# VHH binders against Uncharacterized protein MJ1408: the designs that were tried, part 14

Target 1, 350 residues: Uncharacterized protein MJ1408, of Methanocaldococcus jannaschii (q58803)
Amino acid sequence: MSREANPFKKMPTILMPDELMAKALRRGEKVANEMRQKELPWLLKARFVEEHKVRTIASVVADNLQKVIDKTPPVRKLPKFYQEMVEVLVGIDDFKKSMGAFKWASELVRKLGNEYARKIRKARTPQQAGKLRKEFVGRVKSILEQIHPEMAFVAVAREKLKDLPTFKDLPTVVIAGYPNVGKSTLLKKLTGADVEINSYPFTTKGINVGYIGEIQMVDTPGLLDRPLYERNDIELQAILALNYLANLILFIIDASEFCGYTIEEQINLLKEIKDLFKAPIVVAINKIDLVDEERVKEIEEKLKEVGIEEILKISADKDIGLDELKERLKKIAIKEFLKDKDAENKELEC
Key: E = the ipSAE of ESMFold2; O = the ipSAE of OpenDDE; V2 = 0.75 times the mean of E and O plus 0.25 times the DockQ between their complexes.

## First folded at step 4 (VHH)

Design s25 (from g01 with L105T S106Y Y107L T108S H110E; framework vhh_6qgx_2; at its last look DockQ between E and O 0.66; V2 from the best seeds 0.00; counts 0 for: pae O 6.2 > 2)
Fold by ESMFold2, look of step 5:
Structure s25 (fold): chain B 350 residues (1-350), chain A 125 residues (1-125)
Amino acid sequence: as target 1 above (350 residues)
Amino acid sequence: QVQLVESGGGLVQAGGSLRLSCAASGFTLDYYAMAWFRRAPGKEREFVAAISSSGGSTFYTDSVKGRFTISRDHAKNTVSLQMNSLRPEDTAVYYCAAVSDYYGTYLSPEEYDYWGQGTRVTVSA
């Protein structure tokens, strides 16, 4: 499956039991009125009208429920990023159970429709035919009410999932660092003109997606730009889902501290991200045009002490070091992407 | 927590019959598809039979069609496999499995979330 499209965009609006029943009853009465125009003996007309009403109601209800199933991708077949997002936002087990209830109800309503239609064809009076149709409607209402919690759950799930971002299946670099360290300027310089803004859970700023050839660059304002201990467990799990996207983390340090955070604070954030992500980290020391070489060297030594081996010195504003950074990012991201693809293939063969 | 327990296995002569049962506890199976898989000595687990959550659809591997019947009883929270005309080739450990009837794919063991411990069936020539 491609990560090119949000797999949940096609989910239909979820009707609640009363809404779905009302829709089915309206359509059933329309069909009944059309059938009443037939010139038939009294009993045969009653059978004909009630049978078609039952078949129409059953079809409307069952088809609506089945459409939700048909338009909702199986979670286990999704890329791991989307599987993790379903778990974080909704809960995979409850989502699966709720979708199973739609299938159960759809099959049962269709079965009942066929059963009652056959009984109505054998009715001995118009009153018996009408009673059978009323019994059928009552049973459909009962089935829908039984799955009401699952219908409500899926309605909420749809609202949470329909706006998830779309990512391509490409080598991916995720950018991190405090606000105002130069992330957006750097992203624009590395990728060209405008980046695309996409929604992401737990941030109103969205995420910025851009490309260097076949390298997907992702900047996550509001996600990886403040201490992670401030996040609740659900928010942290959403941040950790980025592990399934990121082949490489690019962490930006502002050497000048004009961003408003000390080098110590910036390195502490780096250490938190290093502990949470499995991808390798490249650190870019930005704004080197605003500090002397001694300060840059001091920062570089501190980074080596915390285990960072890939360090680039740049100035996004002055276009210093950007070509080297770009080539380093491409090389590492492609290497890690291919390594992950090989591991996935080996798992499938086992 | 979901627990599936199989029963009804044993030794039977070729041509005989057995009825396997799988009981669920700690969870209702109302919205779950159920299946039987088997593992013969030295072989991989293979699909035997499945039944949809409503009971309206059943599926069988070709080698058991016409001989085995899967059924479910919602009141007892169980699924059963009636095995007739048994052959030595049916000798295996039989496992009960459950998965939410989400998309309706029933045939691969990787699709199933819950498994029983298995019950041994031996068919003598």
Scores: ipSAE 0.387, ipTM 0.770, lowest interface PAE 2.5, mean pLDDT 87
Fold by ESMFold2-Fast, scan of step 4:
Structure s25 (fold): chain B 350 residues (1-350), chain A 125 residues (1-125)
Amino acid sequence: as target 1 above (350 residues)
Amino acid sequence: QVQLVESGGGLVQAGGSLRLSCAASGFTLDYYAMAWFRRAPGKEREFVAAISSSGGSTFYTDSVKGRFTISRDHAKNTVSLQMNSLRPEDTAVYYCAAVSDYYGTYLSPEEYDYWGQGTRVTVSA
């Protein structure tokens, strides 16, 4: 299985018009100085210098703009999770328009470079050759200033998109539940020692990604660990993008209520998540070592009343029930992943 | 609101010429590749011609190469299709479409973001 990077990780730093122009002019002057070292007749040398300066400036500008395009994936071909993140954080239509501006400018600068290089080859005086080069530079500056807003837009988009999490195309379990119910301890116990921390929008804590063999485990602190009623629309849409990733939701209940939330509050969060996510839900009743069997049975009955059929009883701290949980998660996540892949392949064949 | 409006369609005899124009309202076409598609009665929508945002690249379906010419005017925010040596087989409703140029200048119809309502071209024998 190959590791998939965030598709936007390879986007280069976006130079603003003045920065790009300065870089191009410096490169052009360096090439001009190299050409001045050649032994050529006076007029041929002057024309050669200006022609190569123009060609170099055109290449630096056009190549820099084209590099942005080449390193940015086509949005429509992205996995649906990343398409949704572009829509939520940036706006797909404005992003595509702005990327189109880079293509337009790159091709136009290259075309002008070729046109002015040909004109310079026909120049009758060094002064005429220099004037044509200055005219070309002015036109390039005008083009870059025209797309300045689009360059700024893509620079901001890059900053928002480059730090999105990297997900593998694997069966994926998304973990939910209130803070202090034992999610962090459980993730460590199920995956071993190594958990990769990734940035995610609207949480300073990020998300934690671990693995049970080829099962991807995603813990979402700050996202699915409190009621969604007070989230603004953009935050909620970013959270709901996880629907395109999740094959299974693992919801953790703290039976002891030592987390600071009642069972009723915990079940209400579970109901919100169940309503918003299409993936099936497995509930793990955690900290059973701290409560009576009667209490656990009471919680189990309440969960069944709200339509939960997959219930496991565990203690992450005491290593109770973890092997059974692990096997159950693998079985369901793999089944759902293959089902989703079959549905996706049917859609693409149409 | 983005709107593409076609004009220049009509009835013409075989061997005649028509010039179709597409104008944008509410936005600039500068950064979009533009294409013409057509749908003949009882047939699917098919590609006719496309032009890159810079005008540096043009693409044509084989049946119109040498007869049709696509062009654009950045100052007027328009794209045009000059149709020469028209044949009865060219009878169709012609649509202009726009897609961000970073996806390339020729794509399947489903890749295009904005479409006009179409203009009818009828070529009589």
Scores: ipSAE 0.590, ipTM 0.846, lowest interface PAE 1.3, mean pLDDT 88
Fold by OpenDDE, look of step 5:
Structure s25 (fold): chain B 350 residues (1-350), chain A 125 residues (1-125)
Amino acid sequence: as target 1 above (350 residues)
Amino acid sequence: QVQLVESGGGLVQAGGSLRLSCAASGFTLDYYAMAWFRRAPGKEREFVAAISSSGGSTFYTDSVKGRFTISRDHAKNTVSLQMNSLRPEDTAVYYCAAVSDYYGTYLSPEEYDYWGQGTRVTVSA
């Protein structure tokens, strides 16, 4: 599975029982009509037609269900971020169970197809052959009806999961900060305006993804730009899921406070983010062009008081300090990425 | 409450046979692949055999191939392990496990959803 795309993007549309049966029956009848053109004795022809009809119906149903399985990645093989997203959006246990139903039905229908094909080959009359075909079709319908709830579940799940953002398996920097502190501007400046907007089910603003060389930059408007007490439980889970994505947090402070938030408020948010994420934090004091040097120093001191070690001074708008920031982000993100990968590998070995 | 209960364990001589059974309660096994694991004294739990949800596919560890047969009965909501030509090295507590996303390959124990309490099998020399 290409690590570079939403793993659920390839999931096919789920046909409901009636739709799938209709499709299978149509194909079966088509094949039957072709077989009826063969010059065979009456009984042999009847058996031949019904057998091929049954085999075709079985194949269509079983293959359709199997395709869903083949195109749906096992949850256990997903990156942790996507595993968490499955849990938050649909529930992992229910999802697994539902996929199991697909597997069960696919195998069973295939088995029944073979069984009834054999029986039809031994039919003593055309009527018997036809009866066996009808019986087979009835059983297939029953099987599909049995898994109907699971099919419906997977259909809904697909709709939710297909819209997840695509993240690359790269060192990832997640940007945080209040609105209007200059996150978007900074992202554009750092990435050369190659920013991709992806839908995220937890925010109406989407997710912004950009790249600086081999580093992935992620801006999550509406998630990491407010205090945690303003978030609902689902949003909180979504935020926590970012822990599996972020190798580094870039927190942006607006030195000018023109964003509408005081330095104290911004630092309070920083504290929350620091507590929430395991990843190291780099703080960029932005908009230094709008304040005096003394003010910047004051902010820096306050940041140090709260345990921030990596502090950079920048102006995204004026292109000040961006090269240094890029280099620092690359260095730390790569280091953390490798560390995290090593840790994951060790966990898999245990 | 979801439960798996193993039975059929006991003492048997080398070369003998046992049939283990696992019965599910509180849920249907129809959508679950089933597996047998075993834990020998002083050793880690190891995979023995698995069967797909429909029963159409089976998978065995190499050491039991040709000797052990896993099967299931949907009507009875059970899975069985026929063990033939038993060896002293087969001595272990045997566990049945259930998983809903089995694709015919080996799964780690952590990936299984439900576990039984185990049944002891002792093979004497």
Scores: ipSAE 0.017, ipTM 0.354, lowest interface PAE 6.2, mean pLDDT 89
ESMFold2 (binder alone), look of step 5: mean pLDDT 82; pTM 0.845

Design s26 (framework vhh_6qgx_2)
Fold by ESMFold2-Fast, scan of step 4:
Structure s26 (fold): chain B 350 residues (1-350), chain A 126 residues (1-126)
Amino acid sequence: as target 1 above (350 residues)
Amino acid sequence: QVQLVESGGGLVQAGGSLRLSCAASGFTLDYYAMAWFRRAPGKEREFVAAISSSGGSTFYTDSVKGRFTISRDHAKNTVSLQMNSLRPEDTAVYYCAAVSDYYPGLLYRESEYDYWGQGTRVTVSA
């Protein structure tokens, strides 16, 4: 598995039974036409053509089904974040059952192809050889119709999973806070504008991924930027999956309140996030250039009252406090990442 | 026309068994998650059991776990609910429901379902 790519990105387009059968029949006919050009006695030529047609149809069908299996990562070997997303969006048990159906059908089609190829070699007439090929095709159609529901299920699953974000296996800081508190400006200044936009479930804005050297910075517009009580159950589960990714939460407060949210509203969102995430939280009080020192101190005191120990005072717009913030984020994120990785590795070895 | 039709309801003594069936007309159930809901006299409709479109996952309300079994037959285009060890509190009208675009964790919600049957009555006597 690549540590640098969405594990589902390589899943192929899932053909439905009629599409896969049509593809196999076209390929079989092409091979049959090539074989008809050989100089052979009439009966041997007829048997040879039908045998290769059957072998080709079996290979196209079986290989196509096996390709889906081979290019789909086993759920149990996925990072915890991706395992949780499969459960939320698709259902792990249904996904496993459907992969089993593909495996069963692939193996059965291959076995039948070998069986019918051998029978065709022993055919006494060209008509008998043709009848055996038609019988084989009918059996393959029946097998594909038997797994039609599982094929449709995997096609839908692929559409839901293929556009999940690509996260690298690096120390990760997840950025939270209300809209317009300065998250975008801060991210650009910390990362030098090397930002990738990725899709994420239940947000039309996507997520923004940038880097401070080997530190992954994830901005989550539409996810951690409004009260959690406004979420439905599946949205909340998708948000909670970020727990498997985040080594550190960076929460941005707008001291000026120009974002449209009061300090009280901003701290209430912070409390909700703190209760749901296991990662430590660093709070950056932004836009300090727009307020008095006394106001900043009031905000600091309120943050300490709700249990926040790591507080930094910055102005993203005026480039105040950014070097200290960068250094603090690196130290905490690396420490937490190594701790989490040690715990995961020990669990896998037991 | 899209239609779901329930059958198998009736009167049964406490401790007895019934098998409910739901058949589709006008569409195939192969792409649909299916559920059973029930409504007792004077109460709101409540979730009983659901089965995913592939048939790989089943979901039950706590009061029926171990007593009821939901299953599907893709070839017959039917979904069934086997009800064992019936109790007087199981007395209700039972409805089957279908949904094609769903999230597994939300299959307990009545509002997630697009198609509904007219219901079949189950009466469990003491």
Scores: ipSAE 0.006, ipTM 0.406, lowest interface PAE 9.5, mean pLDDT 86

Design s28 (from g01 with S106E; framework vhh_6qgx_2; at its last look DockQ between E and O 0.73; V2 from the best seeds 0.00; counts 0 for: pae E 2.6 > 2)
Fold by OpenDDE, look of step 12:
Structure s28 (fold): chain B 350 residues (1-350), chain A 125 residues (1-125)
Amino acid sequence: as target 1 above (350 residues)
Amino acid sequence: QVQLVESGGGLVQAGGSLRLSCAASGFTLDYYAMAWFRRAPGKEREFVAAISSSGGSTFYTDSVKGRFTISRDHAKNTVSLQMNSLRPEDTAVYYCAAVSDYYGLEYTPHEYDYWGQGTRVTVSA
């Protein structure tokens, strides 16, 4: 599985029962017409035509369903973040069950195709051969109708899952802070102009992803920029899912408060984030160009009081302290990434 | 609550036969692959046999090939293991397990989602 892309993007469009049957019948008829051109005794010809029609219909249906299976990643093999997203968006158990229906139907149709083909070969009359074909088709229709709910489920699931953002398996820094504290500006300055905006099912603002060397920077507007009590259940779940993505949290404080939030409010949000995430936190005091040194010191002391150890002073706008910040982020993110990977490997061995 | 319940275990002489049955409750097995595992005294749980959701595919561990037959009844929501020509080495607690057929037939226990409590099979020499 390409470590670099949303694994669900390769899922094919799900054909509903009527669509799939129509496709299969069309192909079957095409093959039948070709077979009708063969010069054979009447009974042999009839058997031959009906057999190939049945086989073709079976193959089309079974192969189509199998393709969905083949192109759908097993949830258990996905990174934890994506597993959690599957759970939140569609439910893992339901998804697994539904995919199982595809497998069931695919295999059964294939089996029936073979069975009826054999029966048709032994048909004593053209009428009997035709009757067997009709019976086969009826059974296939019934099978597809039985799994129709699951097909519908997977179709919807596909639509939701295909839009998940693509994260690379890299040390990942998640950016947090109130709106207008300078997160976007900082991200752009750190990563250069190469910020990708991806749709995220849980926010209308999308996710911003950038890269600094070997580390991935993720900005999630609308998720980590407000107190938790302002979030709905889906958003909360999405936030929790970020725990599986984040090796480091970069929290941005606006020293000037021009963002509309007091230092106290910003620190309170920081506390919530700190409690929510397992990853270590680096705090960047931003917009230091707009305040005096005494104010910055005061903020730093307040941060220390709440247990923040890693504090950097920056101005994203004026390009102050960014190199130091980059180096620190890389160092910590890589370290944490390696630790997390080791832990995961140990869990898999048990 | 999802439950698998095994039955049919007991004492049998070498060369004899037993038929194990597993009944599911709380869910339908239609889209699940089913398997039998066994745990002998002092040994780890091992794969015995598996059957696909449709019943079209079956797999067996080498030691039971030709002797054991796994089958399923969709209408009854059950899976069975016919054990013929039993040997003392077949003595174990036999477990029924279920997994979504999405994953295919698996040979490792940790891949299965649901388990029965087990039924004891003892084969005397």
Scores: ipSAE 0.514, ipTM 0.831, lowest interface PAE 1.0, mean pLDDT 91
Fold by ESMFold2, look of step 6:
Structure s28 (fold): chain B 350 residues (1-350), chain A 125 residues (1-125)
Amino acid sequence: as target 1 above (350 residues)
Amino acid sequence: QVQLVESGGGLVQAGGSLRLSCAASGFTLDYYAMAWFRRAPGKEREFVAAISSSGGSTFYTDSVKGRFTISRDHAKNTVSLQMNSLRPEDTAVYYCAAVSDYYGLEYTPHEYDYWGQGTRVTVSA
């Protein structure tokens, strides 16, 4: 598959210390039973059984811990959207520290396994071999208990991160505006009948994702459709993460005010979003079929006063102006997407 | 309040030895890869040596192999650099650095999250 899914979906289930130890002990005992079938002198059989038990337990524990590391992408190499989501939802430094603990424990368990296997080969009695294996198991339990907080942290992090939305690496337009200004109608008209609903932090409505060719359109009900002062700091950080996805903001104004918000209220929301986002903004004045040209010109003048350069006049219901809007969105989004790619490559080279 | 503090720098004669120490406060070094970097006058920081969180893997820049030894002491929460057979070219400010041992050792300064203030080492001919 050429399209990238949520990179955290590949993370394995995180076992807690007693779960991992129990798994390792079961596998160790299975190997021990197989080794007891061999026809060997009494002491040599004891050494052989206990050595293989130790090596199996060490491998099961160390491989499990290493698999978590191997299946978790390095945070610094993720798209910036996912980096910001890791910071907001779990904390990048704590996540990195916890993964370091997995690496530390995996390496230490392997070293101890080798050390105790060598000691067992030199055991002079079956009792000594068994005591060494018990000591090894005790040491592994202690190591796992030391990293228990980090294992728990990664388990929680996995649950938070596995459900993050999947976004394609494409030019992306984020749609904003009050409820009922025509965002959903416009999205369906621009992209076709079907859009995907994806989860997103801090909204139960999710987000809607659709496409115009290779342009990714994102509608954010419950996120960018109300005054931002109503959000706490963590919710605002999750909203701001959209900066790393958005190459362009499409803000929809309802010229008729039938949405229930005055033009001044809609422009105030626009100003708040303009202050939060680095992406350029295109404003679409919608429902122009319900007002006269003089009113549309007045709205356009107000938009220019607040610094909006790209203004389009449309009616989603009447299919007015949609072809021009589509082409303008594509042109700007692709331009900004390529600009961001060039800046990202420049920073990575140094 | 996470801090790394280097010590053990000073003036030493060429051919002599010096042991640098780096102590951590505000966090444990257990899960971190540790490194020493150095900066000579007019130059950028350069990698000297690194050690894995478990202590099982070490790496040295070519110019110090066989002369310098990096080690760590989990009980004292420290990392050390034993510097033997010192040369005037080793004159620099030496920095201790830490990063999570997520995918192993890191060798460039920008990859390290925590840094000490540095300790000066001067090697006289």
Scores: ipSAE 0.466, ipTM 0.822, lowest interface PAE 2.1, mean pLDDT 87
Fold by ESMFold2-Fast, scan of step 4:
Formats: C-alpha cells, sequence, structure tokens
Structure s28 (fold): chain B 350 residues (1-350), chain A 125 residues (1-125)
C-alpha cells in the first residue's frame, strides 16, 4: 500500500460469527443444489453433494477472514503517524493479536475443510457423509465463537481507523494558531483553494489538507487552536501524533487582536506547541495592514524573547508578504523532510 | 503480562538428542507464529525454525533441516523443538519467540514481539 492514501481505507466490513456462518451455509446449500441436478449414481451423488458443501463452507469462511488480513497493511511498515494512531485509538498489541486470530481461524478452517472433504469421499453411506458435514460445521462454529471477541475488536478498530485523514509522503507544514487569526484565508490563498476536509479523532471540525506544489499544508481546527492543557490524555496523544507528520509548524499570530485573543494569549499557545513539537516553527504575523509598524516590531521582539527566529510579516487579506512566506515554507519544509528521511535510513542500518 | 518460558536445555554428547519446550504464561499462543532462534557465544541471534499459528506451515534454516522438528500442542499451549543428531556447532542459547500470525512466518529477530529468556544447549565433541 502507497503512503498516498489512508492505509486502512481498504479494510473490508467485518462480519460477526453468526453472519459469516449464515453466509457460508447459504453458499454451501446453493452449491449442493447444483450438484443434486447432475445425473450421478445415488451414493456418488450424495458424497459429492456433502463434499462440495464442506469445501464451499470452508472457502467462504477462510477467504472472508483472509481478505481482512490481505486488505490490512502490516502495522510496522506504516508511516510513524499511522502507527501512532493505531496505538492511540485501538492499541497495537491487541490489534496485532486480533489480526493473528483471523489468520489462525482462516488456516484452521481451510485445513479442516480439506480433512473432512477427504473423509466424506471415503463415506460408505449418505448418512455417514451427512454426519461428517455436520461435524465439520460444528467445528467451524466453535472456531468462530473462539475468535468472536477478536472479530468484534477488529470491527471496532476498522470503524476508528478507516476514516483517518489521507496524508502523502511529502514535506509537510502543520498550521497552528487561535481561531479567526486568518488561517483559513491564508491556506486558501497559498494553495489556490484546493483544500480537502478530512475527519480526525476528537474533533468535530476535522482537518484541512491543501498543497503548494509538492508541499503538504495541514490546518488543524479544533486541535492546535486552543490550550493543550485542556485536553484529556487520549486526545492529547492523538494531537501529538502530528509530530510524526510535521516537518515544519507555521504559527499564525493576529497582530490586530480582532480574533478575540491577546498577543500574550497567542504567544502562550505558541510556547505550548513549541515545547511539545520537535519540528522547527515559523511565525507569520498576520493582519499587519491593520496595525502600526511599531506594534509589529513589539510583537517581533516578544517572539524573539521566546526563541522564535523565523518571523514573517503578512496580510492574507491584502496579499502582502505571501510570496516570501511560500518560498520560506518550501525551503525549510523540504530541508527538514530530507533530514528526517536520512535519519530514518540510518536507524534502519543499525 | 506476556511471558515465554523455555525448558529442556542441557549438556549432551555429539549425535545425541534434546527436546526444547516453550510455554506461555498469561496469554494464549493460538494466534501467534512461533520461532526458535539461537545465539552462539559472542554472536547475534540466528534463526533456527518457525511454525505458523495453525501448525500448517513450517520453515527451517538449512543447517538444521532433517535434524530438527518444530511442533505445536494447542491443548498444552506450547511449542517444541525436537533436536536430533546434535553437533558441536549447535552449541548456543536457544530462545523461543512469538509474533502475531498476521505477519506470517518471519525470520529475523527484530520482527518478533515476545521473547523467552533462553535455555542453554551445550554439545560436546
Amino acid sequence: as target 1 above (350 residues)
Amino acid sequence: QVQLVESGGGLVQAGGSLRLSCAASGFTLDYYAMAWFRRAPGKEREFVAAISSSGGSTFYTDSVKGRFTISRDHAKNTVSLQMNSLRPEDTAVYYCAAVSDYYGLEYTPHEYDYWGQGTRVTVSA
């Protein structure tokens, strides 16, 4: 699976034991009815009917379980962001165990199908053939009931994972800042309005993904737009998973304070994000058209005091400074992306 | 808590036999592919043999094919390694390891999630 799409998007719907068994039995009966239409000696016909019933039931059950495995990517080969999301939302160890249960049941059902088909071929009476088929069905039902908890677990995991956002393996800029500082307007102007809205855990607002050429831009409404100390542990871990995605954080400050937050409040959020994220931070001071140069310099000095070195002055509304911002973001994001790729390659060599 | 415990190691003469056993404490092995690895003094872990969760698939390193047999006992929740025609070169600490069968059979140590503490096998000339 390419890193271009959510790796869990292709996971099939998970049938529960009773549903899967009912489906298998219906298909087995359909095949049995086809065999009953053939002109064969009585005992041979009875044996072929039961044998093909068993083979069909085994295939339907085993293939259905195997399809779940085939359509689910190996967790350890996933991008680190998706590995962390599996850990946060479902738990990697329980997920791997439960997927293992699907493999075990699939192989065991197929093995039993072959075993019982061989026994049915040697049956001396139709009654004996029918008894063997009933024994096989009972054993398959027992196997499915044994893995019922694991089937339920994977069904829940699939619902949590299939709607995760699609991220490409590209230099990525994560956008942060309070609501109404101009993030949406800026993203639209930088990307040419080609913004996709994606769902994300623990936010009803979702996330917005856009592109500046080969640079991935991620806006995170409801995630990096208010103090992080207000979050519960699982929600915070989901937010911190963005660390594995971000090569650069773009933090937007509203110099006018018309967003409803003071400069001090905005810088406090910036400090929280700086402490929790490994990526370098670029700060864009927005709405400079609405304030004096002296106010902008005051904000710039306060940012330098908290360790911010990359500061741009823009007006998204008036199209001021946007070309310089684009070039700075591209340069830093590409550099950090390549540096992170080199570090990954070195870790794999150890 | 997941724990694997090996048993059956010891000192044997060349040409002798040993049976190693691996038992799980606190969880079922049913959904795990199981493998045996060994480590000679001063060297890294080497793959020896693996068996799928269902027991339907096995794989052996070339140096032990025909001499070693890996097997499972579902009822006892164990995996075993029967070692026949032992050679001085088989001297090592033997480890059992488990990985979800979702990955299938794996052959490198870093791919395994759970490990026993090891059992020592010494084969004298």
Scores: ipSAE 0.608, ipTM 0.856, lowest interface PAE 1.2, mean pLDDT 88
ESMFold2, look of step 5: ipSAE 0.406; ipTM 0.781
ESMFold2 (binder alone), look of step 5: mean pLDDT 82; pTM 0.847
OpenDDE, look of step 5: ipSAE 0.317; ipTM 0.725
ESMFold2 (binder alone), look of step 6: mean pLDDT 83; pTM 0.852
OpenDDE, look of step 6: ipSAE 0.028; ipTM 0.548
ESMFold2, look of step 12: ipSAE 0.384; ipTM 0.768
ESMFold2 (binder alone), look of step 12: mean pLDDT 82; pTM 0.846

Design s29 (from g01 with L105I S106D H110A; framework vhh_6qgx_2)
Fold by ESMFold2-Fast, scan of step 4:
Structure s29 (fold): chain B 350 residues (1-350), chain A 125 residues (1-125)
Amino acid sequence: as target 1 above (350 residues)
Amino acid sequence: QVQLVESGGGLVQAGGSLRLSCAASGFTLDYYAMAWFRRAPGKEREFVAAISSSGGSTFYTDSVKGRFTISRDHAKNTVSLQMNSLRPEDTAVYYCAAVSDYYGIDYTPAEYDYWGQGTRVTVSA
């Protein structure tokens, strides 16, 4: 069983050019003061002071930039859900370009540090050694100002990406339906009360993640619980990123209409989700204990008319049909997950 | 408009030399690693050589190491591939490609963001 965490959680805070230079210069001065305490001839001491200052400044700057790279996952190797979230929230091409700027700057600063340290070691006067160090610092400042826009871009990207939900690489069921149709009660009863609340873009309610053994259950309040045509393009794309996570959509219908939405309204939302999501849909007709059999049959017939073949009749409140639902969700989700994994492996084998 | 354009391909006798060039238009190569890939008729694209964004590191597939040299000119916004001691098995269409190398150079064509249209190299026996 593979497990996937939020790949951006380990991204470090991004220092801006002035902050990074100040840090490097402070560290360089501290090392210089240590060198000044050594018992060496005057000129040799002056050279060692400036050489070590340059080496320290180069290391602090280059290592800080390289640390950002080392702690940032390669986009192409991410699960498709996270790749899509980078695209939607940040823009993959600009993100990769900006990370490339960090790599370029890190390597150039390290190269310059080595070059100037070598020149300083051969300096004929303390003034020449100091001048070379000042020249080096000026070149580093220039490099950091050149990549300033890319540094700012990555800082913003980090803030958008670090709080994305942690999804495991498991068969996943995404739960949809209007508010108050019984989604929260059902999720609790299927998974037991062990539900994690995660942040998600464009919803203040977050998402709820629970498990039925090795099946990941995702409830999406604020995302798949009202008409999708009311969303702006970026919000809709963030919701549609769930297509890369979902092996199965579980749509909950409230047969009693106690939720405040008619059956017609509920089926219209179902149609929108069916049109936009590639995963198969299972519909659970909930609260059957509150309606007669004739009404349940009428709803079932309407669902079949819109192309729904997998229909289950339940009462989350009265514990009716939950074992059958659980087993059906497991079987379909596992089958779809393995089919998707087989397709991915064939792409990689080419 | 972003564009990579290859030049320098042609017909050469075994043991001969060719120099391929790739020019970028509409963007700077400064933050990108540059690579050369090749494709023989009926085959997939294979990695040939790459140079890091800084120019400090070069990478070669084993079959061309010691014979081919990749280089870049930051002022001209170009990357070049000097091909020496050419063999009939080097016959292919050669492609220039650009990638962000922040996680290291990858040998997989799918990792590369920008591609040229290719230039044909034919090496006679």
Scores: ipSAE 0.474, ipTM 0.779, lowest interface PAE 1.8, mean pLDDT 88

